# Ledger of designs, part 46: VHH binders against q9m2c9

Target 1, 358 residues: q9m2c9
Amino acid sequence: MACIVEDPQRAGQSNETQIALISGVPDDISKSCLARVPREYHMAMKCVSRRWRDFVCSDEMCDYRNEFNLAESWIYALCRDISGGVFLHMLNPFSSRRSWKRINDYPYIPMREGMGFAVLGKRLFVLGGCGWLEDATDEIYCYDAAMNTWFDVVPPLSTKRCYFACETLDGKIIAIGGLGLNPNAKRTWDIYDPLTRTCKSCSDVNIVPEMEDSFVMDGRIYIRGGVGGSSTAVYSASSGIWERMDDDMASGWRGPAVVVAGDLYVLDQTFGAKLTMWCKDTRMWIHIGKLSQLVMKQPCRLVSIGNSIFVIGKDCSTVVIDVENVRKNKMNGVMVCSSIPKTWDDDIDVISCKSVAI
Key: E = the ipSAE of ESMFold2; O = the ipSAE of OpenDDE; V2 = 0.75 times the mean of E and O plus 0.25 times the DockQ between their complexes.

## First folded at step 18 (VHH; framework vhh_7nfr_2)

Design a125 (at its last look DockQ between E and O 0.41; V2 from the best seeds 0.00; counts 0 for: pae O 3.7 > 2)
Fold by OpenDDE, look of step 18:
Order: structure tokens, then sequence, then C-alpha cells
Structure a125 (fold): chain B 358 residues (1-358), chain A 122 residues (1-122)
């Protein structure tokens, strides 16, 4: 039974005797109880009643779950198949049956190449992109993970972009560089503020061309681009300017990057797949370990949950690396890894991956 | 099937008036906030106006405030936009959209019409 997820109406307080969430239980207690239900059952919960659905899909639900440290991070990946189609996939890393699942497409969302991928709260945003026959776009789509529904977003980006860096900073989505109809687009970034419903366009000559990767660390956005990733830049929101990244740090950024509890990890893919960590204190890159190519096929993307790094490769082959011991400086030279097997027979390339906690 | 269908667009002179309609089907119309969004040539989509499910609350972009009036008939499942004192800058494709507003987020739309062209020209 396809639960028709009707948009939670702004509950106008009509004094109508609101049917209790749970019969005989005060709503506050009911909400607390419902909030404790594991995320894997939230879809089923939405089928119980409209009121349940509304609550499960509400920010209040998220607040409860955050307050009680019940929020569960799931991994979302934009993937491209052999046909060139782009799809959103999801992984529950906590499931006993760890498998990637394809999320139903928004009927009107042309999944395009070169899309930006960002997370704000419980929502995923896909931005911009281009097609084989289509120029760069400024379109923004939102997937609400709680609602399991796609939305169009207004206003669009200020600049049509594809193959750009996309990050979230201070509650804003930052779309950086990329390609577009405007030749100067590569030197611009958009700041999308969902609270003010505005998109601001900015420009700086220090933005790198041919964007390859980005990450956020210590309130700054780091970007890598250029031929072979030779160019780097760092954005500070306080100054609103881009600066050059330090050479010692930049030198080790040779693949996908992820920040785990404030520490930067990079999967160096120049010669195999080597996980490296940037040590802030010594200002050196530390070799953590090597990943077998038998288990992981390039290109890979990284996402972190807690102290775990998820390395997601071709066909969504996933390796999970626990870096807790690395952080605690208790590593006896052994990297603990687990693998999540491929679930699909199709050739899939992972474009981008993010985690959403609900 | 959930559908929105706009009508009422056309050519009008500056200072003129136009009434747009949007027919909704396939969902409980009164349960949803509805919006008008427009897109001028070469420009991005711009939110114009919204109305609550009950019709009790209306919202307008600053650019159209005082000139446009949004209304709805929940019995007829129809959304309206009354446009007065039209300007050349109002030239756009006007879309009807089912909208939701969530705190801390931009307007989200999950259903769109095909749009109706409004051209304001002397």
Amino acid sequence: as target 1 above (358 residues)
Amino acid sequence: QVQLQESGGGLVQPGGSLRLSCAASGFTFSNHEMSWVRQAPGEGREWVSAISGSGGSTYYADSVKGRFTIARDNVKNTLYLLMDSLKSDDTAVYYCARSTYEWGYMYLFDIWGQGTQVTVSS
C-alpha cells in the first residue's frame, strides 16, 4: 500500500479534539515513544495514521531524536549507471542486511551529470548539472529523508553550474565554481540561504578551475581543482574571500577527502588506494593503511559516520574503516575494515555521497 | 493522477489586468498550500505568491505586493492569481505549484503545472 505522503499541513491549531497519537497516552509521551523507534521503521510508522505521518516527518521528530541521541546516519549516494542515468541510492549502515537501495526518482527531476550534492538537516539537495545535450542548469531539488519525497526548490542558483563543488557551511549551501554558459562562472560561488530564501552570487579569482573535490574543516571550505588537482583554495566565511591552501597540506590531497571529528583523511588513489591522515600538530600526512583493489574499485568517494569512514567505490562496493584507534593514537598498525558487498549487477559509478542523520 | 493546469495567460498592455487560474486534481486541494511562481526569459524562477490551504493566509513577494491577489476556491479545486497594474517586468511564464513551507527552509514544491505565458507589452 503506497502510503500517499501528504505534505504535513501547517497544523492550524483548530481546537478540534485532536485524536491522540496513541490512545490513552499523553502526546508528549507518545512523541517521545515514537521518536525512539529505529529509523528503519519510520516508513511503516507513516502508514499508521496521518498524525503519525505528520509527526514522523516533522522537525519535532528530529529534535526528539537528536535530544535523545537516537539520530541514525544513513548514507546517500548519487550514482551514475551505464546508461548515463543518475540515481540516488541509500545505505543503512546499521542494518543487519546492509544493502544499497535505490530511492525512487522524483518524476520531474532530470538527473544530470555534474550535479552538486549537499545536506542540510534531514534534507538532501541536488543542484545544477548538465546533460549531453543540455547546458548547465540552476535548478535545485530537495529530497526530504524523513518524508522520502522530492521537492523543487525556489529560488534557483544564481548561476547555472555543472561539475562544481558543493558544500554546506553555517546552514547555507555553497556552490563553488564549475562550468557554465558564463565563462566567468568558474570564478564564482553561490551562497544559498534557505532561511532567507536567497541565493547570493560572489566572485573571486582565487577559485580553482575544473573542480575535483571539496571538504569542510574547521569552518572553512577547501577546494581542489585544476589539471590533476594541482590547484587548491580555502574559503573563510568570515572574510568572504578565497585564499591559497598551505602547500604542505595541499601536497597530500591526492584523492577523495573526508573529515572525521575534525581530522582530515584522504584516500590517495595515485598508486593504489592509500588512506592518509593530515596531522595538524606535526603538519604531516600520515599513512594509515592500504585498501585492496580487490575489494574496492575506483573511483571512490568518502563519507564519514562517527569514527568510521565509508569508502564507496564502483558498483557501490563499500569498505568501512574504523579510525577511532588512529585518532586515539592507539593504532598498532592494524586498520580494522569491514566490507559491504555489492548488491547490484549494474555498473554504477558513485558521483557523490553524503550522510543524513534522522 | 496529481495535476495542476494553469490558464488565463495572454498579452496585456502595461497597467492592464489579468486573471490566472489553476485547476488542481488528484489530491485534497484544501490540505495544501498553493503558490504561484514565475519565470521570466533568461531568469530563474521567482516565487510570486502563496496561499494557505484554508485560504486564511496569503503571502506575496515584494515585487507584486499591492498589485497581485492570490485566492482559492476549495470547492472548485482552483487557485487564482489576480494581477493588476501589470508591468513589463511581470512578463513571464506563470506556474502553479503545490507548496509547503517548513521552518528554516525555502519554499518546497512537489507538484507543478505546465505554466501559462503572461506578456505585458505596449
Scores: ipSAE 0.037, ipTM 0.404, lowest interface PAE 3.6, mean pLDDT 85
Fold by ESMFold2, look of step 18:
Structure a125 (fold): chain B 358 residues (1-358), chain A 122 residues (1-122)
Amino acid sequence: as target 1 above (358 residues)
Amino acid sequence: QVQLQESGGGLVQPGGSLRLSCAASGFTFSNHEMSWVRQAPGEGREWVSAISGSGGSTYYADSVKGRFTIARDNVKNTLYLLMDSLKSDDTAVYYCARSTYEWGYMYLFDIWGQGTQVTVSS
């Protein structure tokens, strides 16, 4: 919880909302100033007063920062330890001291497999999965990254599912296929929107039942079942149609994927961890580079911020790749890399990674 | 000591009625929105109803709208849930909770009661 500090200049007031955000400054000007403070200092701002805490945590502040292009993306890793506990690690990639920090909040997420992980605005969602005495669940946990806390009540999925594709598109979370108590779950998808408390469930015989991986590119959700793209499909929200993925593109999708500036990058996690890029104009996969096993523990996840790809492996070991030079130099092979030390929480598996801009 | 205590749960036949009460102490009750939340065995928590601090605004989940009535008595510091036309699907532990934040149908509560069991059968 943030520290609550009341403004002493109005110590005699009976209502905390009567205290100015900054003494002698109109509140709308004060909000403009506070919204420009770098995100790394937002925790300290919450300790100034209840009014500061409420504003820093508000949708109003996040909306202002997005409107004025002030939002800063931090990385969140959904992790599991050896005991089966599920929790978050967080990384501020813009800090001079880039290190992973564990987020320890209540409530505790139960031990689950095959969970979805998605982002909607400043909020992270953990969806579904398989429990110990339950084949699949419809439970959803939601973490608010501005408030640094988990919601107590979150509307569930309409269909219990695990081992499914889960992506955000057009301000809604879409959970696709998977396994569950309902034998038809593998042919359905849920369009989840907590704002309307409706969770539409849709059906299509073209949905592949063996979900392995997914990504979003150009307003479409790409899904893959099996290794090497043996079963792939593409969903377009604008048309509502499932289509077959381009065979040449699918052939190189053999690991986690990320999109940077409209270009698709894939990390082939076979021995040696090879990064490749789909080149649209030649319709070929281009080799970018290999990552050393000595500095990078498999398996890995990908997330991008700006022109940087973050490759996150076991124990949150991280390599940062700047791909801007590759694009500008027509793939002449120059690639800038750096590393971020692993977390002190040894034996941590990274289930999924997402970025949240605030 | 900030505290919420539920009472009034029990066994009732389908179509029956039941009134839940929640006694609040240790805070200015009238300043806070209050909610009822329920949890059936093996299910997640489901928000049921909310009422503004003054009592002027009430909100209901679609599953209970028209059957349940939330009310509060700010003199007695007591929250109520009148449940009519009860169905087997209403069987759950019902919690009284103090709201701190809402986004759509997602809720944060800082104070919870111990819960009271409502069972609709036979």
Scores: ipSAE 0.439, ipTM 0.792, lowest interface PAE 2.6, mean pLDDT 81
ESMFold2 (binder alone), look of step 18: mean pLDDT 85; pTM 0.862

Design a126 (at its last look DockQ between E and O 0.01; V2 from the best seeds 0.00; counts 0 for: pae E 21.0 > 2, grease 24.8 > 24.2, placed apart)
Fold by OpenDDE, look of step 18:
Structure a126 (fold): chain B 358 residues (1-358), chain A 122 residues (1-122)
Amino acid sequence: as target 1 above (358 residues)
Amino acid sequence: QVQLQESGGGLVQPGGSLRLSCAASGFTFSNYEMSWVRQAPGEGREWVSAISGSGGSTYYADSVEGRFTIARDNVKNTLYLLMDSLKSDDTAVYYCARSTYEWGYMFAFDIWGQGTQVTVSS
């Protein structure tokens, strides 16, 4: 008896009168209205109806918000607690109640270390990593900030990696170097393209070992590694090769780095915490100011939003530095900083920080 | 509880055929794109096929195109994979997965089955 798989094509266009997003309002207007709702209320919006939920979680919502310059950047930190659990924390830096919140548990990998952290659009990606008893992995997980949900991603990385540099360039996630079962992993990078759903593996001997830090500037990926951060390399997507970083620039890269409005800032943690800036014109590092060690516990990570640098340390202690004011006000080395207090009692190590605009 | 359960795996000779099934529960099955993903020993997960919620659109990896057919029965909340002309390279654990994103976006899955073993061996 040949089970006639009835061609479901004929399901009649039942004109199910699509319930309007907002009663009595055209959908285009409704969408425009909904898009104007502050990000802090998006979670509540998703509770109104399925249709609201779907819209809020859609790329269309993001498009609306971008079009109207309504997108709000929040900071996300991948953190590890004492138990070895990895969690995602979030900070709305513009809220009246500036506090870090644990938004979701990372359910997939207890005690994972050396994970890559990248952002594409409204999505955060966690890649690779290893455990105390586990070898490096090639797994990719995605957190959708609008959906507030974790997803598994396919395909995996081409190479299992931990403690590698991870950056986003031209809509692709680049996983660079690190440690793995393959001894050559440190000289390889993966280019993951979410749109084409492909991962390409490449190799170059110029990739630095023991990756410590990375940043993207002017369409290039900069990496620092080696013993004490002595090795640097620059990747150009156009050439597909790694080159040596200029010595004058490399010499000042002595801590976490962040790019703000095209300029490179580094928190030099060698003797205290000094914020320095790379001046492209003079090809010199400029001292911007010193941060008090009382307000910041190392190790620190940097993330930028607009003209502000967020210095995020242990327990997510956060100092905010407005670099625009620093540039304008040659103030005698005093940085105006605001602090965001810790909101939890547990010891937390910040693995990586990124910002996501929605 | 949202669940996916695969079945139909087994040992088959090269050139043979196999039909996999995935029973879905705990969610509106027809609202979601569903996928088959496989993992060969020592290899990463490979996307195999996807089908839209309505079943109107089907997608295949190049490696299986023309040999595999994905289908779904939304009344039965069941996903199917018809595998014809099986090759040794098709040996893998086959997983049913609920897709969160439509075709054209990153393959993101929020629910997985336990998988079913398919072994193609002479």
Scores: ipSAE 0.038, ipTM 0.506, lowest interface PAE 2.8, mean pLDDT 85
Fold by ESMFold2, look of step 18:
Structure a126 (fold): chain B 358 residues (1-358), chain A 122 residues (1-122)
Amino acid sequence: as target 1 above (358 residues)
Amino acid sequence: QVQLQESGGGLVQPGGSLRLSCAASGFTFSNYEMSWVRQAPGEGREWVSAISGSGGSTYYADSVEGRFTIARDNVKNTLYLLMDSLKSDDTAVYYCARSTYEWGYMFAFDIWGQGTQVTVSS
């Protein structure tokens, strides 16, 4: 529950100076202690006092936790229900009772297709998209996972777009190609700076308008588009230049992708639900294992946390694969994995999944 | 000197059979998982089959399961692939490969043979 109350029995304040976070403890020491509390208890901490709520939700706390390697990654799924409504589910993978929990739908996010979904720091962004009766939009919705709230006002994209590639690189959100009212949207990309809340457009005549998938690896954005994923390209942030993707690497990219410890994994859905890995040193795709439809219902999305891949399918059904364990204990192509109970909701489509570390 | 040498490739009609061999030298063969990997013209490498060091466990890609049989002879230091019911999409160079793993990195295979061509055509 989001519960914020002031304790009426305040102690340790004798003058009208600043109220201490912890009575009898200097604030810098108090902040060090509070920042070490596991994330599952942060909601309760926000209910202790206004000062605790402000610190728990602050950039200062997130920065401290990142600096000292205390950050914990939770998974957020952008979902659509049977009525077409768009909402978020959240999973704490470290809880003893792991289950998906629905996030409040503060802003009504109307029925949309082809939206971007990106994460930067403690915040999730839903960008663009189009409706059944509506052309593409430039709207951006931003959810702050530490505050558990949506921002009231978020500046829009420079270009209305849907069915576009959307990734975070170098502290910015990059929206690439797609469709929209701008006839050149398919050959442009927007660089959205969420810190300054500004957006700029760039163009290149070679970008394909319909994007199917993307991922980020080694400071580069990889995109796949066109009919059957026939067009692939790589954006290098350091040069600002688009390059051809390695043909051997592209040949195995036939489904959702995720990067674990610098290695690319793909759930290949063209000949069954098979997990494969790109081996840079041998320039080869390695078969890791097969997922049965009895365990998972497609389409699936991939999210990584540590050495684990979370495979999230329809109705938020979830299988967890420890890729290091699977590589070491290869057994007749059978993957050793675990499952997380499905949500109580039926007919939920999972549009995209991301992790947020706090 | 660690070496793998494939043999047994050739031209065969659809539905035909071939037997590939891979002679291993320069290492303790029975200590290593061994694999067959293939590469079709203009495509990336695709894993086909693997067998544990003892030969007690075998693994197959879905595209070849039920048609291909991997085996090893640890006395003769030889890996085999019996290919039955061959199809046109089985046309590739077939490589024998030794599994290896290094701390902090995932390397599937460290030693490769020179490859043997298998061509399936009418």
Scores: ipSAE 0.000, ipTM 0.108, lowest interface PAE 21.0, mean pLDDT 78
ESMFold2 (binder alone), look of step 18: mean pLDDT 85; pTM 0.866

Design a127 (at its last look DockQ between E and O 0.52; V2 from the best seeds 0.00; counts 0 for: pae E 4.6 > 2, grease 25.3 > 24.2)
Fold by OpenDDE, look of step 18:
Structure a127 (fold): chain B 358 residues (1-358), chain A 122 residues (1-122)
Amino acid sequence: as target 1 above (358 residues)
Amino acid sequence: QVQLQESGGGLVQPGGSLRLSCAASGFTFSNYEMSWVRQAPGEGREWVSAISGSGGSTYYADSVKGRFTIARDNVKNTLYLLMDSLKSDDTAVYYCARSMYEWGYMFAFDIWGQGTQVTVSS
């Protein structure tokens, strides 16, 4: 009995009267209205109907919100607890309560160290890593911030890596260096393109060993590593090669770095916590201010939203620094800082921080 | 509970054919794009094929194009992979996965089966 695989082509467009998003309102208007709802309510919106859920989770929603300048940046921190478990934490910096929240656990990331953390659009990517008893991995996981859901991603990294630099450039995730089973892994980088669903492996001897930090500025990836952070390199996508970082710039890179509106800030943690800025014009590092260790515990990570730098330390202790006046050269010597208190009792190490705008 | 269960794997000679099945439960099967992903020994996971929720669109990796056929029965909540002209390089664990993103975007899967072993050997 030949199972006649009926040619699914003829499924007639049953005009199933698509239930309007909002009764009595055209969908385009409805979408516009829904897009204007603050991000804090998007979870609730997803509970209204399937269609609402689908829209809220869609790229179309993001497009609307971007078009109307409604996108809100939230901070996401990849954290490790005392058990070695890795968790994602989220902070809405604009909320009245300003508290960190733990996101749903991804069952596949327990006990991983040295993971890469990257953002593309509304999605967070966790890449690679190793376990206490496990070799480096090539696995990629994705958290969709709109969907509030974790996904497995294929293809994996071309090279198994841990403790590597991970950045986003030109819509691609770049995994740089690190440790792995392949002794040459430290001199390689992977370019993951989510659109083409490909991962390309490249090699350059100029890649820095023992990766400590990285940032993207002016379309280039900067990496720091080596013993005590003594080695630096700069990647240009146009050339596809790594070059040496300028000595004057490299000399001040002594801690976590963040770029704010094209300007580089570094938290120098050598003697306390000093925020410094790289002045492109004078080619000098400028001291901005010193942060109290009473409000933050090292090691710290940096993330920026607008003109604000979020310094996130142990237990997600957070200090917010407004650098608007610094940028405007209107610094009357006063750095405006605010603190976000710890909301949980557990000992948490912050691995990496990123912001996602939705 | 959302579940995927693969079946139909086995040992086959080069040039042979095999049919894999994946039974889905715990979700509206027709609403989701489904994919086959394989993992060869010592290698990473490789996307093989995808089919839209309605079954109207099918996609194939270049490595299997013209040899493999993906299909689905939404009434039976079952995904199929017809594999013809099998090669040694097709040896892998084959996984059924639920895709959350449309074709053209990143391959993201939230549900996986346990996998079924396909071995192509003389």
Scores: ipSAE 0.038, ipTM 0.490, lowest interface PAE 2.9, mean pLDDT 85
Fold by ESMFold2, look of step 18:
Structure a127 (fold): chain B 358 residues (1-358), chain A 122 residues (1-122)
Amino acid sequence: as target 1 above (358 residues)
Amino acid sequence: QVQLQESGGGLVQPGGSLRLSCAASGFTFSNYEMSWVRQAPGEGREWVSAISGSGGSTYYADSVKGRFTIARDNVKNTLYLLMDSLKSDDTAVYYCARSMYEWGYMFAFDIWGQGTQVTVSS
């Protein structure tokens, strides 16, 4: 169903005489038409011609789709099988056959733990990590979701690290704390800027120790560390300043978190999985509803698309919560949600999930 | 099928010069931006220089600017790095790498050579 692209010979402008994108149609009109095709058909479009492949994979097409509000978000899960192998699963939530699909393993990604996982535009980044018998690395790998190809990225992180917080903010990837050969790694953060192709290292004594979780909200990175979330901090990328997290906000952060339309949601899975929301105006946590443990195997990851939260557990078993309608979808206090069955790849762990809009 | 093969490394004294070559095969060489990337012992990979597919634009890391010259021969499908005024911290394995020639966002490489060792010592 898809064209196998081994090696794109061309990724840029040339002075060669060019064939029209669609015979008898001005290229501007052709591009407008092609950019409006739903994302699920983009793979097939890449097989039509070299010019179609170049346009479908281009930043021009992505920019057009974003400008005209045509971008479609797909979910990518960084997963580990029982052998310790790391790979990606992908879910198109708009497909009639909503099921997870495994993406072929990148041939140069070694088996690793504690990796960072971040998204910039149409690209997914896997950063750092360590092996069972190997120390932390500074390597960065990139999967381009439009090209469906893997790349090695240079420069690497400034600091070799694993088990660190990794988030995208203001077009940059921020890698914070963690473990590594440098004993001061827990007090540093790297700012990776793909536009300048640089990685800047910063330090501050107030960076929390061992990292557990993070999220991005309102231009800031929130970090939880220590046993049971005992240490929290907030990083503002615009100022480079570390601040103390609101104690009331921190006290309710007892599980995976996701931001939907500027509102923070947390799934507390201690006793029967409770979804709560941080109310900025009242500065209180609001109980939204319960999610049955029998539907999901822990640990879970959260990702949002529109007003929906995707709760992704072991084997990519998935529940979809519509936060606008969740109160009316309850039965005996338990939220009634649609679900997506687990993968046929039994016994896989989901390390992290992100969405990519194209 | 796609292959990059470096050559021309060796031992040289500080202040000396060296010419690296990279033979490319299995793809249309002139359509791709090409780069040199180096890795010193115990360090991460460092981008050194890049040249556009046509050869009309060249780019250099600050650490080598004014001392190194990148060039390509699109008839012979060969990339070159002319290294002058070598210093001990230029000691590294030098790799030839194929860049995706896309607008502006990162040094991302899909094809690498095996590398050639350059050692600068007295």
Scores: ipSAE 0.242, ipTM 0.696, lowest interface PAE 4.6, mean pLDDT 82
ESMFold2 (binder alone), look of step 18: mean pLDDT 85; pTM 0.868

Design a128 (at its last look DockQ between E and O 0.29; V2 from the best seeds 0.00; counts 0 for: pae O 2.8 > 2, grease 24.5 > 24.2)
Fold by ESMFold2, look of step 18:
Structure a128 (fold): chain B 358 residues (1-358), chain A 122 residues (1-122)
Amino acid sequence: as target 1 above (358 residues)
Amino acid sequence: QVQLQESGGGLVQPGGSLRLSCAASGFTFSNYEMSWVRQAPGEGREWVSAISGSGGSTYYADSVKGRFTIARDNVKNTLYLLMDSLKSDDTAVYYCARATYEWGYMFAFDIWGQGTQVTVSS
C-alpha cells in the first residue's frame, strides 16, 4: 500500500447514457448472461454497442468468469519470422478447426533476442532483450488479450537485461539475471508490478548470468543456468531468498519443463524425446512415455491447459499430450497423442509460449 | 479531421518554467481523458500527466508531482501543461495524446500530436 499511487484505470470516453445493456433487463442480470458467453464469440460481442465492448473487455467480466470457473485458456506464442520480425500467434485449443492465427496489430519492435515473455492476468508482456548491434534494453511491450490491443506506454524494467529468466509469481513479474551493460545486473532480479509502477531490484550471488530455463511450481521459481545447466537455484516468495535446488530434482531437468496440476513434467530430448515426471514423495523421476521425434521439430516449448501438455515446435507445429490418458494408451512405449498442424509455411521460430485465461 | 497540435516548447535554464499548449480539433474534446507523454533521446515513452474529460480529476507521474500542473479549457479545446522547477531530466519531446485505454500505469492512445521539444540546459 505504501507504493500505491493514483491508478488512472478509467481512461478514455466516459459513458454518459443511462441505456441498459439489454433493453428491459437489469444490468446485473445482463452482465451475468454476457459473462457466460464462450470466449470465441467475445469479438462479436464487442461490436454490439459501446457498453458491451466496455464490459467484455473489463476486469469485472474477467473476474466473474474466473470466480465461476468459466475462464477459457488460449495459447499465445511469441514468434520470429525469417526477416527477424517479432509477432504473436494465438491458438484456441477448444475450436473444432484448431489452427494458429497471427495477431496482426503488434507494434514494431527492433529485432531482438533474449527477450522475456510473461503473463499477468489477461495481459502478455515482452520484456528486455538485445540485438546483434544493440545493447540490452529495459523496454517492455504489453498486449491486452481481452482488448486485443497493445499499450503505447509501458513502464520499463529497472535494469536493462537480455537472456534472463522471466516468470510471474504472486501477481508480479520477476526478471532474473541475464546480461546487461552493468556487470552487477547479472546477479540481480527485478520485481515488476505495472499496476503500482513498482520495480524493485535485488541482488544474490546464487544467480548466474547465463540463463537456460525456468519454471514456477508451488509458489517458487526454479532456474537453471550456466554451461549445460550446471547451476540451479530456487526462489521462494515467502522467504525472499535463493536456495540450492534439490540435486535429484535437478538431475532430471534436461529439457523444457511444465507443471500440470502441481506435478513437474520434463520433455527430455537427450536420448530421444521422453516425457518424465518428478515424484515428490519418492524423490525420483518417473518415465511416462516416448514422443516420436519424427513428429516434432526442435527446439520445443511447453504449455499446459487442464490435463494437457502442448508441445510446440518450429512453425507452431504442435503435439497435445493428455497426461491422464497417455500412461494407458502407449504403442510400443510411444505415447498416443493428437496433433495440431503447423502454421502456413512461413519458416517461423517460436521464442516462448504462454496461456491466457479469460 | 482529428488533430492535436502542441506548442510552447523551447530552451530554458534549470529552475525555469514553461507552459505547453495542445490545440484539439475534429472531435468532442470534453468527452476524452487527455494525457501528456514525453520521450527523452534514446529512451522509451514516459507518461507525465492526465486529466479527465470534465477536468475534475488530474493525475501525475511521481517524477513531476508538485512541479507540473495539467489543465484543460473545454471551450477552447485546449490542453495545457504548466512546468515549474525544470530539471535537466525533463529534457524531452512532449506529446499530447487522447486516451482510449489504461491499466495501472500503462496507457493506449489513438491520437497523438506531432510533439514539441523542451530542452533544459545551463
Scores: ipSAE 0.496, ipTM 0.805, lowest interface PAE 1.7, mean pLDDT 82
Fold by OpenDDE, look of step 18:
Structure a128 (fold): chain B 358 residues (1-358), chain A 122 residues (1-122)
Amino acid sequence: as target 1 above (358 residues)
Amino acid sequence: QVQLQESGGGLVQPGGSLRLSCAASGFTFSNYEMSWVRQAPGEGREWVSAISGSGGSTYYADSVKGRFTIARDNVKNTLYLLMDSLKSDDTAVYYCARATYEWGYMFAFDIWGQGTQVTVSS
């Protein structure tokens, strides 16, 4: 008996009168209106109706907001507490009530040490990791910032990794080096392409051991590792190879790094906390300013939004530095810093920070 | 409660055929892209096939293309995987997974079944 797979094509266009997003308003206008709602209210918007929820969570919403320059960047941090638990925290830096909030735990996502943290569009990715009793993993999880939901991702990494560099380049997530069961893992990188659902493994002897930090600048991935951060390498996607970083540039990379509007900033933590900038023209590191240890506890991570650098330290103590004036005024400009107070009672170490614009 | 339950797994000889089913409950089944994902022993999860909510679009991994057919019955809230010309390399636990259909992110799944074992052995 040949199961006649009835051609589902004829499901009658039941004219289900698509309930308007907003009564009496064309959908295009409604969408435009909804897109203009500040990000802080998007959660509430999702409660209005299913259709609202779907739209708010859609890429279309992001497109509208980008088109109208309404996208708001929030900061996300992987944090470790005293218990060793790893959690995702979020900060709306533009809120009148600037406070870090813990994102609800997805019960199915084991947060581990040594995870990679990457952003692609409106999504955060946590990759790999290990535990005290667990070997390195190849698992990938995705947090959609609009949906406020976690997802499992397939395929996994090609190589199980922990404590590796993780960056986004050309729509792909690059997992570089790290530790794993495979002793050669430290000399490999994975290229994860979410569009094709593929993960490619590559190897190069020039990859640095004991990964400490990474950043993306001018379409290249820079990595720092080795004992005391003595080793650096640069990846070019066009060539697919790792090269040695220039010595003059590498010499000033002595802490967390962030790129702001194409310029590289480094928080040198060797003697206090000094913000430095790499000047491409002069090929020199420029001292920008010193941060008080009273307002920031090491270790720190950096993330940028616009022309602002967020220095996030222990307990998520946050200092905001506007570097716009630094660029304009070659002069001894006063580093304007604002601080966001700690809101948690617990000792928290910041592992990694990223920003997501929605 | 949102649930997926796989069935139809078993032992089959190389060259044989098997039909997997996944029963969905607790959500509007037709609104979601559904996928089959498999995991071989000692290996990571591998995406196998996907089908759009309407069933109008189907996708296959290169490893199964031409051999496997994904289908769905939205009235029955059931996902199917017809597996033909089975090989030893097809041995795995097969999972049904719900995906959020967002452009470029078909790789994201929020709900998984418990899986069904498929063993291809002479």
Scores: ipSAE 0.034, ipTM 0.459, lowest interface PAE 2.8, mean pLDDT 85
ESMFold2 (binder alone), look of step 18: mean pLDDT 86; pTM 0.872

